# Designs tried in a protein design chat: VH-VL binders against b0r0t1r1705to1887. Part 26

Target 1, 183 residues: b0r0t1r1705to1887
Amino acid sequence: RLRVLADVSGSMYRFNGVDGRLERSMEAVCMVMEALESYEHKFKYDITGHSGDGFDIELVRCDKVPKNNKERLKVLKTMHAHSQFCMSGDYTLEGTEHAIRELAHEEADEHFVIVLSDANLERYGISPDRFARVLTSNPQVNAFAIFIGSLGDQADRLQKTLPAGRSFVAMDTKEIPQILQQI
Key: E = the ipSAE of ESMFold2; O = the ipSAE of OpenDDE; V2 = 0.75 times the mean of E and O plus 0.25 times the DockQ between their complexes.

## First folded at step 12 (VH-VL)

Design r4 (framework fv_ifabotuzumab; at its last look DockQ between E and O 0.75; V2 from the best seeds 0.00; counts 0 for: pae E 6.9 > 2, grease 19.1 > 18.9)
Fold by ESMFold2, look of step 12:
Structure r4 (fold): chain C 183 residues (1-183), chain A 120 residues (1-120), chain B 107 residues (1-107)
Amino acid sequence: as target 1 above (183 residues)
Amino acid sequence: QVQLVQSGAEVKKPGASVKVSCKASGYTFTDYYMNWVRQAPGQGLEWMGEINPYSGNTNYDEKFQGRVTMTRDTSISTAYMELSRLRSDDTAVYYCAREYYGYDYAMDVWGQGTTVTVSS
Amino acid sequence: DIQMTQSPSFLSASVGDRVTITCRASQSISSYLAWYQQKPEKAPKRLIYKASTRQSGVPSRFSGSGSGTEFTLTISSLQPEDFATYYCQQYYRWPLTFGQGTKLEIK
């Protein structure tokens, strides 16, 4: 059982023109959906979003995963539309904690939570140390962070703070399927 | 209700070790991190470290690294802090304090404190 | 390490006064700040967490504000039981660190 968290906050929309952060997040979600098609016999997955409006924003339901490009495009359009209309608050820590707690109650052989982030934790005022604490908070839930388009030394600093093997850097969203294979 | 009860006062000689216990009741022991904080006479509060009682993982302030060991026994809901190679400036009240797992809260419930006196 | 500096270190006030204590962090801690009250010979008691969220059971005369590097604790109408030492504490990064304390005494 796998839950993927994506940032759909208003800041993703507002700063997308500067650094492409929303586009990278949408590409990452697309790569996750495509990668998991080949593993559907092993994984039951969903994708949820977090923003200033909340941390339990449904993007992909586990019982209604997209099966074609039209349905995948609808997911991406939902991300774009939500980021455009929502408040700019950040729920990364709360959303991650909620996902871990919720999945711990589900019946499955293994539980996975994957957080997609652009490695701008300190710019959002998110404590890397508290994030590391949340990722390791329940040993029955395997929680991971994937940082997309890292800034070099910020990625190095974050990886030293986060538990070994629980954080990954994707220079290109194309690397995401290989990273998912490692877990 | 929710309660943290610490072991009694200790008088130690320099070079010795002390082990303070902190027994939890009224809540699920493994749902909360356990922090240890000390306070020298007339001084402020100093964080020493934490333990996750579910996993046993610890994180210590570098000042105490190599001298402090934090452990727990989940079967009796008890956390322990051991400080070795005691010096006179280790004289302090030592507190345990819980912190909710995963919600990024600060320490909410504290033990009554354990006075450790180190005198030559 | 993130250093926390409180101002003032000592404050004398009368019952009914409005009191403000400030806490400054050496680098941004976002809103990961707590305020504690400690009376003599007692363990600290959490008043405020996340900079502005009041602990359940804490009187409404206590309020917290701020983010980033500057934070305040305000007591709107001082009561006799409020004479104590107050500490701020950051929990943004390890090691967790406290301010040096503000002793609030009766005038």
Scores: ipSAE 0.037, ipTM 0.642, lowest interface PAE 6.9, mean pLDDT 79
Fold by OpenDDE, look of step 12:
Structure r4 (fold): chain C 183 residues (1-183), chain A 120 residues (1-120), chain B 107 residues (1-107)
Amino acid sequence: as target 1 above (183 residues)
Amino acid sequence: QVQLVQSGAEVKKPGASVKVSCKASGYTFTDYYMNWVRQAPGQGLEWMGEINPYSGNTNYDEKFQGRVTMTRDTSISTAYMELSRLRSDDTAVYYCAREYYGYDYAMDVWGQGTTVTVSS
Amino acid sequence: DIQMTQSPSFLSASVGDRVTITCRASQSISSYLAWYQQKPEKAPKRLIYKASTRQSGVPSRFSGSGSGTEFTLTISSLQPEDFATYYCQQYYRWPLTFGQGTKLEIK
């Protein structure tokens, strides 16, 4: 059982013109969907978003995963639209905690949570240490973070703070498929 | 009712070890990290470390690394803090305090404290 | 380590007074700040967390504010039971650290 958590907060849209964070996020999600396509027979996955509207925003359902580019595009459009019109707020920690908690109660041989996040956690008042704490909170759920960042320094700091093997930095979204293979 | 009940006062000699227990009740033990905080006489609060009762993972303040060991017994919802190689400046009241890892932060419930006296 | 500095260390006030305690962090801790009340021979009690969220059961006269490096605990109208020592605590980074405390005494 795998859940991918994506940031679809308003800040993603608001600052997309500055650093392209929403576009990167959408690209990341697209890469994830494409990468997981070949493994759908092995595990069940869904994609959930978090924003000021909540931390359980349905993007991809387990029983209705995208099967083609048109369907994937629809997911991305949903992300974009949500980020544009959602309430202000960031629920990275809450969303991660919620994802871990919910998955832990689902029947599966293994449980995975992958959090796609911007590398600029601190900019949004998110403690990397607390994030690490949440990721490692439940030993029954293998939680990982993939940070998509534009700045190397921020990424390096995050890597030092987060437990080894639980976080990955993707400076390019094209790296995400390889990262997923490592998980 | 949520409670943390700690073991009784301890008197130890320098070089000895002390193990303080903290029994939790009224909530799911594994849903909260357990922190240990001490307070020397007339002094402020000092964080020693934390343990995830579910995983057993610990984080210690560097000051206590090598001397402190935090453990738990989930079967009886009890956390333990052992401090070794005691010295006089370890004399303090030791508190256990729970902290939710997710939505709720900081230490919301504290034990009553355990007085540990280290003297020759 | 993040250093937390409270001011003042000692404060004398009367019942009914408005009291403000400040806490300064050596670096930004966002809103990962808690306030505790401790009475003599008692364990600390959490009053505020997330800088401004009041603990359930805590009287409304207690309020927290601030973000980043500057934080304040305010008691709008001091009550007899409020005379105690107050501590701020950051939980933004390990290790967790407390302020040195503010002892609020009756004038």
Scores: ipSAE 0.857, ipTM 0.929, lowest interface PAE 0.6, mean pLDDT 94
ESMFold2 (binder alone), look of step 12: mean pLDDT 93; pTM 0.951

Design r5 (framework fv_ifabotuzumab; at its last look DockQ between E and O 0.66; V2 from the best seeds 0.00; counts 0 for: pae E 6.4 > 2)
Fold by ESMFold2, look of step 12:
Structure r5 (fold): chain C 183 residues (1-183), chain A 120 residues (1-120), chain B 107 residues (1-107)
Amino acid sequence: as target 1 above (183 residues)
Amino acid sequence: QVQLVQSGAEVKKPGASVKVSCKASGYTFTDYYMNWVRQAPGQGLEWMGEINPYSGNTNYDEKFQGRVTMTRDTSISTAYMELSRLRSDDTAVYYCAREGDYGNYAMDVWGQGTTVTVSS
Amino acid sequence: DIQMTQSPSFLSASVGDRVTITCRASQSISSYLAWYQQKPEKAPKRLIYKASTRQSGVPSRFSGSGSGTEFTLTISSLQPEDFATYYCQQYYRWPFTFGQGTKLEIK
């Protein structure tokens, strides 16, 4: 059982023109959907968003995964629209914690949480040490972070804090399918 | 009602060890990190470390690394802190304190404190 | 380590006064700041978390503000039961650290 978390906060929309962060997040979500397209019978996955409005913003349901480009585009349009109109705030830590707790109680052979994140955690006021603690909080849930683009000392610090194989850096969103295979 | 109840006062000689217990009630023990904080007489508060009661994973302040051991027994909802090779400057009140969750990670519930006196 | 510095260390005020305690972090801690009240021979009690969120059951005369490196605790109308030592604490990075404390005496 697999849950992917994506940032759809207002800062993703407002600063997209500066550094392309929303476009990278949308592309990453698209790559996840494409990478898992033929695995729906082997993986039960969903994709949820977090923003100032909360941390369980439904993007892809596990019983209704996109099957074609038209359906995938609808997911991306939802991300764009939500980021444009949502309340201020960041729920990365809370959303990750919630996902880990929720999946730990579900019946499955294995439980995975993957967090897609901008490596500039301190710019968003997110403590890398607290994030690392959340990712390792429940050994029954394998939680991972994929940092996209903007490398910083927070991403390196997180990788040093976590057990090997718990965080990854994707300089290009096209690297995401290979990273998912490592998981 | 959420409560943390600690073991009683201890008097120790330098070089000995002390183990303080902290029994939790009124909440799901394994859902919340437990912290240990001490306060020397007339001094401020000093964080010692934390334990995840679900996994048993710990993180200690470097000052105490190698001398402190934090454990727990989930069957009786009890956390433990053991400090070894005691020195006179370890004389303090030792508190257990529960962290909140969902971004509320400050210590929201405290035990009553356990006085540990280290003297010759 | 993130150093937390409180000011003033000692404060004497009358019932009904508005008092303000300041806490400064040596580096940004975002909003990961809590305020505690400790009365003599008692465990600390949390008043404020996330810099400005008041704990349920805490009187509304207590408020917190700030982000980054500068934070304040305000008591809008001091009451006799507010005699205590107040501590700020960052929980942004290990090791978590406390300010030195502010002893508040009521005249």
Scores: ipSAE 0.101, ipTM 0.680, lowest interface PAE 6.4, mean pLDDT 80
Fold by OpenDDE, look of step 12:
Structure r5 (fold): chain C 183 residues (1-183), chain A 120 residues (1-120), chain B 107 residues (1-107)
Amino acid sequence: as target 1 above (183 residues)
Amino acid sequence: QVQLVQSGAEVKKPGASVKVSCKASGYTFTDYYMNWVRQAPGQGLEWMGEINPYSGNTNYDEKFQGRVTMTRDTSISTAYMELSRLRSDDTAVYYCAREGDYGNYAMDVWGQGTTVTVSS
Amino acid sequence: DIQMTQSPSFLSASVGDRVTITCRASQSISSYLAWYQQKPEKAPKRLIYKASTRQSGVPSRFSGSGSGTEFTLTISSLQPEDFATYYCQQYYRWPFTFGQGTKLEIK
């Protein structure tokens, strides 16, 4: 059982013109979907978004995963649209915690939560320490963070703060498939 | 309803140990961190540490490191805080407090407190 | 450790008054700030978390604001039951730390 948590908050849209964060996020999600395609027989996965509207925003359902590029694009469009019109707020921690809690109650051989996030957590008011706490909150659930588009200094700090092996930095979204393989 | 019920008042001699219990009900015990906070007479609140009831992992304030032990019994949804090598300045009301819901935002539910008196 | 400084330590006010308590953090804690109310011989009660989110069941006259290092708790119109001691707390970094408290007394 795998859940991917994506940031679809308003800030993603608002600042996309500045640093392309929404585009990176969407690309990341796309890469994840593509990467997981070959493992659909092994993994039951869904993708959930968090924003100011909440931390349980359905992007991909387990029973209806994208089967082609058109369907994947639809997911990305949903992300974009949501980010554009959602209420302000960031629920990275809440969403992660929620994902971990929910998955923990589901029957599976293994449980995974993968959080796609910006490495600049502090800019968004997210405590790296708290994030680390959340990721390790339930030993039954293997929670990981993939930080997309990270600056070197931010990445270094995160790697020091977060538990070893629980965080990955993808300077390029193209690295995500490889990262997923490591998980 | 969510509730935390703590053990009764304790009177201890200096050098002794005290173990306070905190029984949780009305929620999944293992889903929320449990904090311990104490308050000396007429003083403010002092965070002592926290425990993840699921994993048993703890974080203590360095002030109490080596003297405090936080444990839990998941079978009875009970958290424990043991403080050893007691001294007079450990006299305080000790509270257990649950972390916030789905956001780990502060302590939303508190026990009624346990008075621990340390006197010779 | 992150030091939390509340001001004032004591405050006298009357029913109906608007009251503001300030909490300052020694470093940025983003929005990881909570406010508690404590009445004599009672356990603290969480009023506000995430700096500005009101706890369910807490009257609307209570509000929190601020981010970074400066935070405020405001009671728009004091009620008799609001006379108590108030504490701020940061939970941005271990160890969690409280302000020294603000005792709100009836004038």
Scores: ipSAE 0.796, ipTM 0.909, lowest interface PAE 0.7, mean pLDDT 93
ESMFold2 (binder alone), look of step 12: mean pLDDT 93; pTM 0.947

Design r6 (framework fv_pamlectabart; at its last look DockQ between E and O 0.04; V2 from the best seeds 0.00; counts 0 for: pae E 13.2 > 2, placed apart)
Fold by OpenDDE, look of step 12:
Structure r6 (fold): chain C 183 residues (1-183), chain A 120 residues (1-120), chain B 107 residues (1-107)
Amino acid sequence: as target 1 above (183 residues)
Amino acid sequence: EVQLVESGGGLVQPGGSLRLSCAASGFTFSDYYISWVRQAPGKGLVWVGEINPYSGNTNYAPSLKDKFTISRDNAKNTLYLQMNSLRAEDTAVYYCAREGDYGNYAMDVWGQGTLVTVSS
Amino acid sequence: EIVMTQSPATLSVSPGERATLSCKASQSVSSYVAWYQQKPGQAPRALIYKASTRATGIPARFSGSGSGTEFTLTISSLQSEDFAVYYCQQYYRWPLTFGAGTKLELK
């Protein structure tokens, strides 16, 4: 059982013109969907978004995963549209916590939560320590963070704060499939 | 009703040990981090440590790490604070406090506290 | 550790008046600040979390603001029951730390 948590907050849209964070996020989600396509028989996965509107925004349902590029594009469009019109706020921690809690109650051989996030957690007022705590809160759920397009000091700090093996940096979204394989 | 109830406080001699208990009720014990917080007479609040209800992992105030141990018994919905090598400066009301969830990580539920007096 | 400094140590205010309590962090704690109220002989009570969100059951006259290193608890119109000691706390990093408290007393 796998849940991917994506940031679809307003900041993603607002600052996309500056650093392309929304585009990177969407690309990351796309890469995840593509990567998981061949493993659908092994993994039951869904994708949930968080924003100022909440931390349980349905992007991909387990029972209805994208099967082609058109369907994947629809997911990305949903992400884009949501980030454009959602209320202000970031619920990375809440979303992660929620994902972990929900998955913990589902029957599976293994439980995974993958948080796709920008490395600029602190810029969004997210405590790396708190994030680390949330990620490691429940041993039953293997929670990981993939920091997309992470540059500079923030990525390093996050890597130091988070337990070894719990965070990955994807400088290029093309690295995400490989990262997923490592998880 | 969500409730935390501390017990086990009392008078102890310097160098002595004491184990405090915190009984939780009215909520799912295993879903919340719980902290110990102490308050010396007429003084402010001081965080002692916390425990992860899922893993049992603990965090402590650096000054207290070596002589205080936090543990839990999920079957009894009880948190414990083992205090060793107690000194006069450890005299305080000891509170257990539930840390909130979903972004509310403040201590939203407090016990009434139990007094620990370290004196000869 | 992150040091939380509250000011003033004592604040004398009359009922019905506005009270403003300050809390400063030695380093940025983002919005991971909570405020607690403690009355004599009682356990602390959570008032505000995440710097500005009122806890459940807390009257609207209590408000929190701030981010980074500067935080404020405001009581818009003091009631008799509001005279107490108020503590700020950061939970951005471990160890968790409290301010020394501000005693709000009747003027």
Scores: ipSAE 0.744, ipTM 0.907, lowest interface PAE 0.8, mean pLDDT 94
Fold by ESMFold2, look of step 12:
Parts: sequence; structure tokens; C-alpha cells
Structure r6 (fold): chain C 183 residues (1-183), chain A 120 residues (1-120), chain B 107 residues (1-107)
Amino acid sequence: as target 1 above (183 residues)
Amino acid sequence: EVQLVESGGGLVQPGGSLRLSCAASGFTFSDYYISWVRQAPGKGLVWVGEINPYSGNTNYAPSLKDKFTISRDNAKNTLYLQMNSLRAEDTAVYYCAREGDYGNYAMDVWGQGTLVTVSS
Amino acid sequence: EIVMTQSPATLSVSPGERATLSCKASQSVSSYVAWYQQKPGQAPRALIYKASTRATGIPARFSGSGSGTEFTLTISSLQSEDFAVYYCQQYYRWPLTFGAGTKLELK
């Protein structure tokens, strides 16, 4: 069982004009959906968002996974629309904790949480070490972070402070399918 | 120095209109939500509304939606509140307040307020 | 609309004492609560955001706690300048809503 967590808060929309953070998150979600297209027999997945409206905003339901570009575009339009109409907020730690806790109670052979992040954790007031501890908070849930976009040294530092294989850096969104295969 | 300064308050008769301004300085105005908040004399704080700095979409307290209009001019670093059909109950100090940057504060910088008095 | 209920309406305390102010949300607001201080004739001042984080320049005697529906502002050793009105506010969902305030009085 796989949950991909995306930030759809008002701050993603609010500052997208500054650094393209919402656009990068939408592109990453698109790449995840495309990469998992041929792996549906191996993965039961959903994609959820977090925002001021809640921690469990359904973007892709596991029983209604998009199968073509039209359906994927609808998901992306939902992300964009939601971020436009919700409050600003940093819910990354709380959303990740919620996702891990929720998935731990589902019956599955293995549980995965993947957090898509643009690696601006220090601007959100989130230390990489705190995030690393949240990612490893439940050994029954394999939680990972994929950092995309303007990376600086922050993503590299987080990789060095996490257990090996718990964080990945995608210099380009095209790398996401390969990263997912490693997981 | 981060600063917000309200202006345009004053005495207005019931049924009248008034436009408030909130001048911003010391920060990148175009990146921030700025709320209007009011406080009637001797009473508590009431959120009026805000405008998304990128899309221009507005959110208002439901009771005020049809009579107040918020706009912003990023070239002038100014937020506006157009108030129409004013009643005595709209008498208040009107503040503008900046929503926090990356720490998801509700309101981290406040102006000094401008008084609107609605009376005959 | 999320109603923020503050109690007590007035709290009488002496300098050096601990004050505890309560704020209850009508539904979960996670940790997205801010606290403001307002003195007579002045604009509000942010004290706490995200339930427990002190705003810049706020002394350590101010602390916040809580999540979900119940939140507390604690002033651990009152000073004379702390007598003011305190508001809680949720910023979890629109419309943003404030509590009615708690007036902290000397005595």
C-alpha cells in the first residue's frame, strides 16, 4: 500500500509565482501517476494532499486511479484549484505523521508513504532532522521523501541525516520513475 | 522595516460609502496575504476578509461579503477596502494585518488602525 | 464557521503569578491557532503561532500548548506590562475567527 503526499496549501499557490513550487509539485504528481501506471498489480496507491482544509485531501483514490492523460490532468487541475482557495499553512510534518499512522492500520503486506517536497524545509521552519525523525517514526511504514526543484544544500544534508535510502533528490522530474523503482 | 499604515477613516453617514487604504513598506507586498480586521469600540476582533496576492481571489466574513470589497494594487504596495451601505454597526477601528510568510502565521504585522465612525 | 470560545472572560492575577488562558475550537483546527496581545489604544501584537511557537521577540514567559480543539496560553511569571486583552484565533479554515478575548487584570 502506497500513499503519496503532496502539499496543496495556500502557500504553495501563494508563492508559486516566486519559485514555481506548485508547478513542480503538480509535475511530480503527474510523473508518479505515469510511473505507477504499469505497476498497478504491485501497488495499491492513492495520492493525498495536505492544506488548511485538512490533512487527507483526496487527489487520487486507490479505487479510481487515473488511466489516461485526461484523467491525470483532472487530478492536476484539482490540485491547482484547491491550493488557490485554501489557507496558507505548513502541514508537512503533521500531514506526514497522519499518513503514516493511517496507513499502519490498513491491511497490506507492506506500507509506503512517499512525501513530495521542494526542499524548502528551512523556509517552512522545519529542520531536516525533525523531518527525518517523522519519516522513521513507525517501522511498519516505509516513509520516503523525494526532493524536487531548487535544491540547494538542504536536500543533500537531509539525505546525509536520514537512514540510507529514505530520501532522494530529483534534479529533473524525469528522474522520478527511476527513483520509484528503487523504493 | 516592515510596516503597514491604514488611512481613509472618518465620519460617514448611514448608507454612505468609504474607501480605506493600507500602505505597505519594508517587504515584498506582492507575496503576502494582507487581511482586514475590525474592532468595534470596546469589543473584540472580527476578521473582515483578505485577497490572494497572486490570483486576486477574495475571501470575506460571510456577513460582510456583499457590502465590502477588498482589492490590491501591487504596483503601489497598497491594499484597499471599499465599504458600502454603511450602518452604525460598522463603526470600528479597521486594521490591516499581514499573514505570515513561511511559518504560516495568521497575522504577524499589524497597522495602527484607522477609525470609521458611522453616525448621523 | 469555526467558533473560538475563550475562558475566562476576565482573569484577575498579581504580578509574579502564573496565568492560564483557555481557548476551545468548535471543531478541530489541528495546531493552527495564534495568540495575540492587545493593550488599550494599541494594535494587536502576535505572541504565539501554530499553537506553541513564540513569535519573534516574545519573551520566554509566554508559552502556548494544545492541538485539535483545546488550546492554552500560559504566562509563567506575570510582569506589569502583561496586563492586557488576549485573543486566540484559528487560521485553519476560512473564515478566520477570533475568540472574544480574555482580559488579564491586576489583582
Scores: ipSAE 0.005, ipTM 0.500, lowest interface PAE 13.2, mean pLDDT 75
ESMFold2 (binder alone), look of step 12: mean pLDDT 91; pTM 0.934

## First folded at step 13 (VH-VL; framework fv_ifabotuzumab)

Design s1 (at its last look DockQ between E and O 0.89; V2 from the best seeds 0.00; counts 0 for: pae E 2.8 > 2)
Fold by OpenDDE, look of step 13:
Structure s1 (fold): chain C 183 residues (1-183), chain A 120 residues (1-120), chain B 107 residues (1-107)
Amino acid sequence: as target 1 above (183 residues)
Amino acid sequence: QVQLVQSGAEVKKPGASVKVSCKASGYTFTDYWMNWVRQAPGQGLEWMGEINPYSGNTNYDEKFQGRVTMTRDTSISTAYMELSRLRSDDTAVYYCAREGDYGNYAMDVWGQGTTVTVSS
Amino acid sequence: DIQMTQSPSFLSASVGDRVTITCRASQSISSYLAWYQQKPEKAPKRLIYKASTRQSGVPSRFSGSGSGTEFTLTISSLQPEDFATYYCQQYYRWPLTFGQGTKLEIK
């Protein structure tokens, strides 16, 4: 059982014109969906988002995963639209905590939570230490963070704070499939 | 109602150990980290450490590392704090305190406190 | 460790007064700051968390503000039951640390 958590907060939309963060996030989610397509017979996955509106925003349901590019595009459009009109706020920690807690109650041989995030956690008022604690809060759930489109220096510093093997840096979204294979 | 009930007052000699209990009720015990905080007479609050009741994982303040042991019994929703090699300056009121979840962090529920007196 | 410094350590005020307590962190803690009230022979009670979010049941006269390294607890109109000791606490990094406390006494 796998849950992917994506940031669909307002800041993604607001600053997209500056650094393309929303576009990168959407690309990342698309890469995840594409990468997982061939494994649907092996495990169930879903994708949830977090924003100022909440930390359990449905993007992809495990019983209705995208089957083609048209359906994937619909997911991306949902992300874009939500980021544009949602309330201000970031629920990275809440979303991660919720994902771990929810998955822990589901029957599966293994449980995985993957958080797609920006490496600049502190800029968004997110404690790296708190994030680390949340990721390791339940030994039955393997939680990881993939930092997308982040500056190398920020990512390096963050990786020093997070438990070894629990964080990955994707400077290019094309690296995400390989990272997923490592997990 | 959510509450934490601690064990009664303790009087110990220097060098002895003390074990304080904290029974939780009104919520899912394993879903919330439990903190231990002490307060010497007329002094401020001092964080000692925390425990994840689900996994049993602990984080201690370095000051107490090697002397403090935090444990829990999930079957009775009870957390324990044991402090060994007691000294006179360990005399204090010891509190268990639940940390909130989902961004509602910090200590939102406190036990009534346990007075531990260390005297020769 | 992150040091938390409260100011003042002691404060005398009268009922109806506006009271302000400051807490400074030795480094940025974003909004990971809580305020507690403690009355004699009682356990602390959380008033504010996330720097400015009021605990359920806490009167509106209590408010928290600030971010980064500077934080403030304000009591807009002091009531008789508000005379107590107040503590700030950071939970941004471990170990968790408290301010030294501010004792609010009747003038």
Scores: ipSAE 0.889, ipTM 0.942, lowest interface PAE 0.6, mean pLDDT 94
Fold by ESMFold2, look of step 13:
Structure s1 (fold): chain C 183 residues (1-183), chain A 120 residues (1-120), chain B 107 residues (1-107)
Amino acid sequence: as target 1 above (183 residues)
Amino acid sequence: QVQLVQSGAEVKKPGASVKVSCKASGYTFTDYWMNWVRQAPGQGLEWMGEINPYSGNTNYDEKFQGRVTMTRDTSISTAYMELSRLRSDDTAVYYCAREGDYGNYAMDVWGQGTTVTVSS
Amino acid sequence: DIQMTQSPSFLSASVGDRVTITCRASQSISSYLAWYQQKPEKAPKRLIYKASTRQSGVPSRFSGSGSGTEFTLTISSLQPEDFATYYCQQYYRWPLTFGQGTKLEIK
């Protein structure tokens, strides 16, 4: 059982012109959907977003995964529209903690949480050490971070804090399918 | 009604050990990290360490590493802090304190404190 | 380790006064700061977390502000029950650290 968290906050929309962060997040989500295509019998997955509106923003339901490019585009359009109109705020830590807690109670052979994150956590007011503690908080849930785009000191610190295989850096969204195969 | 109730006062000799208990009620014990903080007479607050009651994982302040052991018993919702090789400057009130969740990680509920006196 | 420095260490004031207590961090802690009130022979009580969010049940005369390295606790109209010792605490990075405290006493 697999849950992917994506940032759809208003800052993703507002600063996309500066560093392309929303576009990269949307590309990452698209790559996840494509990488898991036709594996639904092996992986029950969903994708949720977090923003100032909360951390349970449904992007992909596990019972209604997208099956073609039109359906995947609809997911991306939802991400874009939400980021434009949502309330201010960031829920990365809360969303990750909630996902881990919720999946720990589900019946499955293994539980996976994957967080797609901007490596510049302190710009969002997020402690990298606190994020690392949240990712390792429950041994029953295999929680991972995939850092997209610009590398920063915070991403290096987090990789040093987490055991090997618990965090990954994707300089290019095309790396995401390979990263998913590793986990 | 969230509550933390600690064991009673202790008087110890230098070189001994002390183990303080902290019984939780009114919430799911394993969902919240537990911290231990001490306060010497007339002094400020000093963080000692924390434990995840679910996994048993701990983080200790460096100055207590090697002397402190934090454990828990999930069947009775109780956290423990043991401090060994006591010396007179370990005389203090020892508090357990629950950390919040969902990004609210400051200590939101405190035990009543346990006075530990170390003297000859 | 992140050092937390409070000022003043001691403050004498009258009922009705407006008081401020300052807390400085040795490096940025974003908004990961809490304020606690402690009365004699009692456990600390959380007043403020996330620098400016009041704990449920805390009177509105208490307010927190600041981010980064500079933080302030303000009591807008001091009441008799507010005479206590106040501590700031960062929870950004381990080890967790407290300021040395500010004792607020009645004139």
Scores: ipSAE 0.472, ipTM 0.784, lowest interface PAE 2.8, mean pLDDT 82
ESMFold2 (binder alone), look of step 13: mean pLDDT 93; pTM 0.946

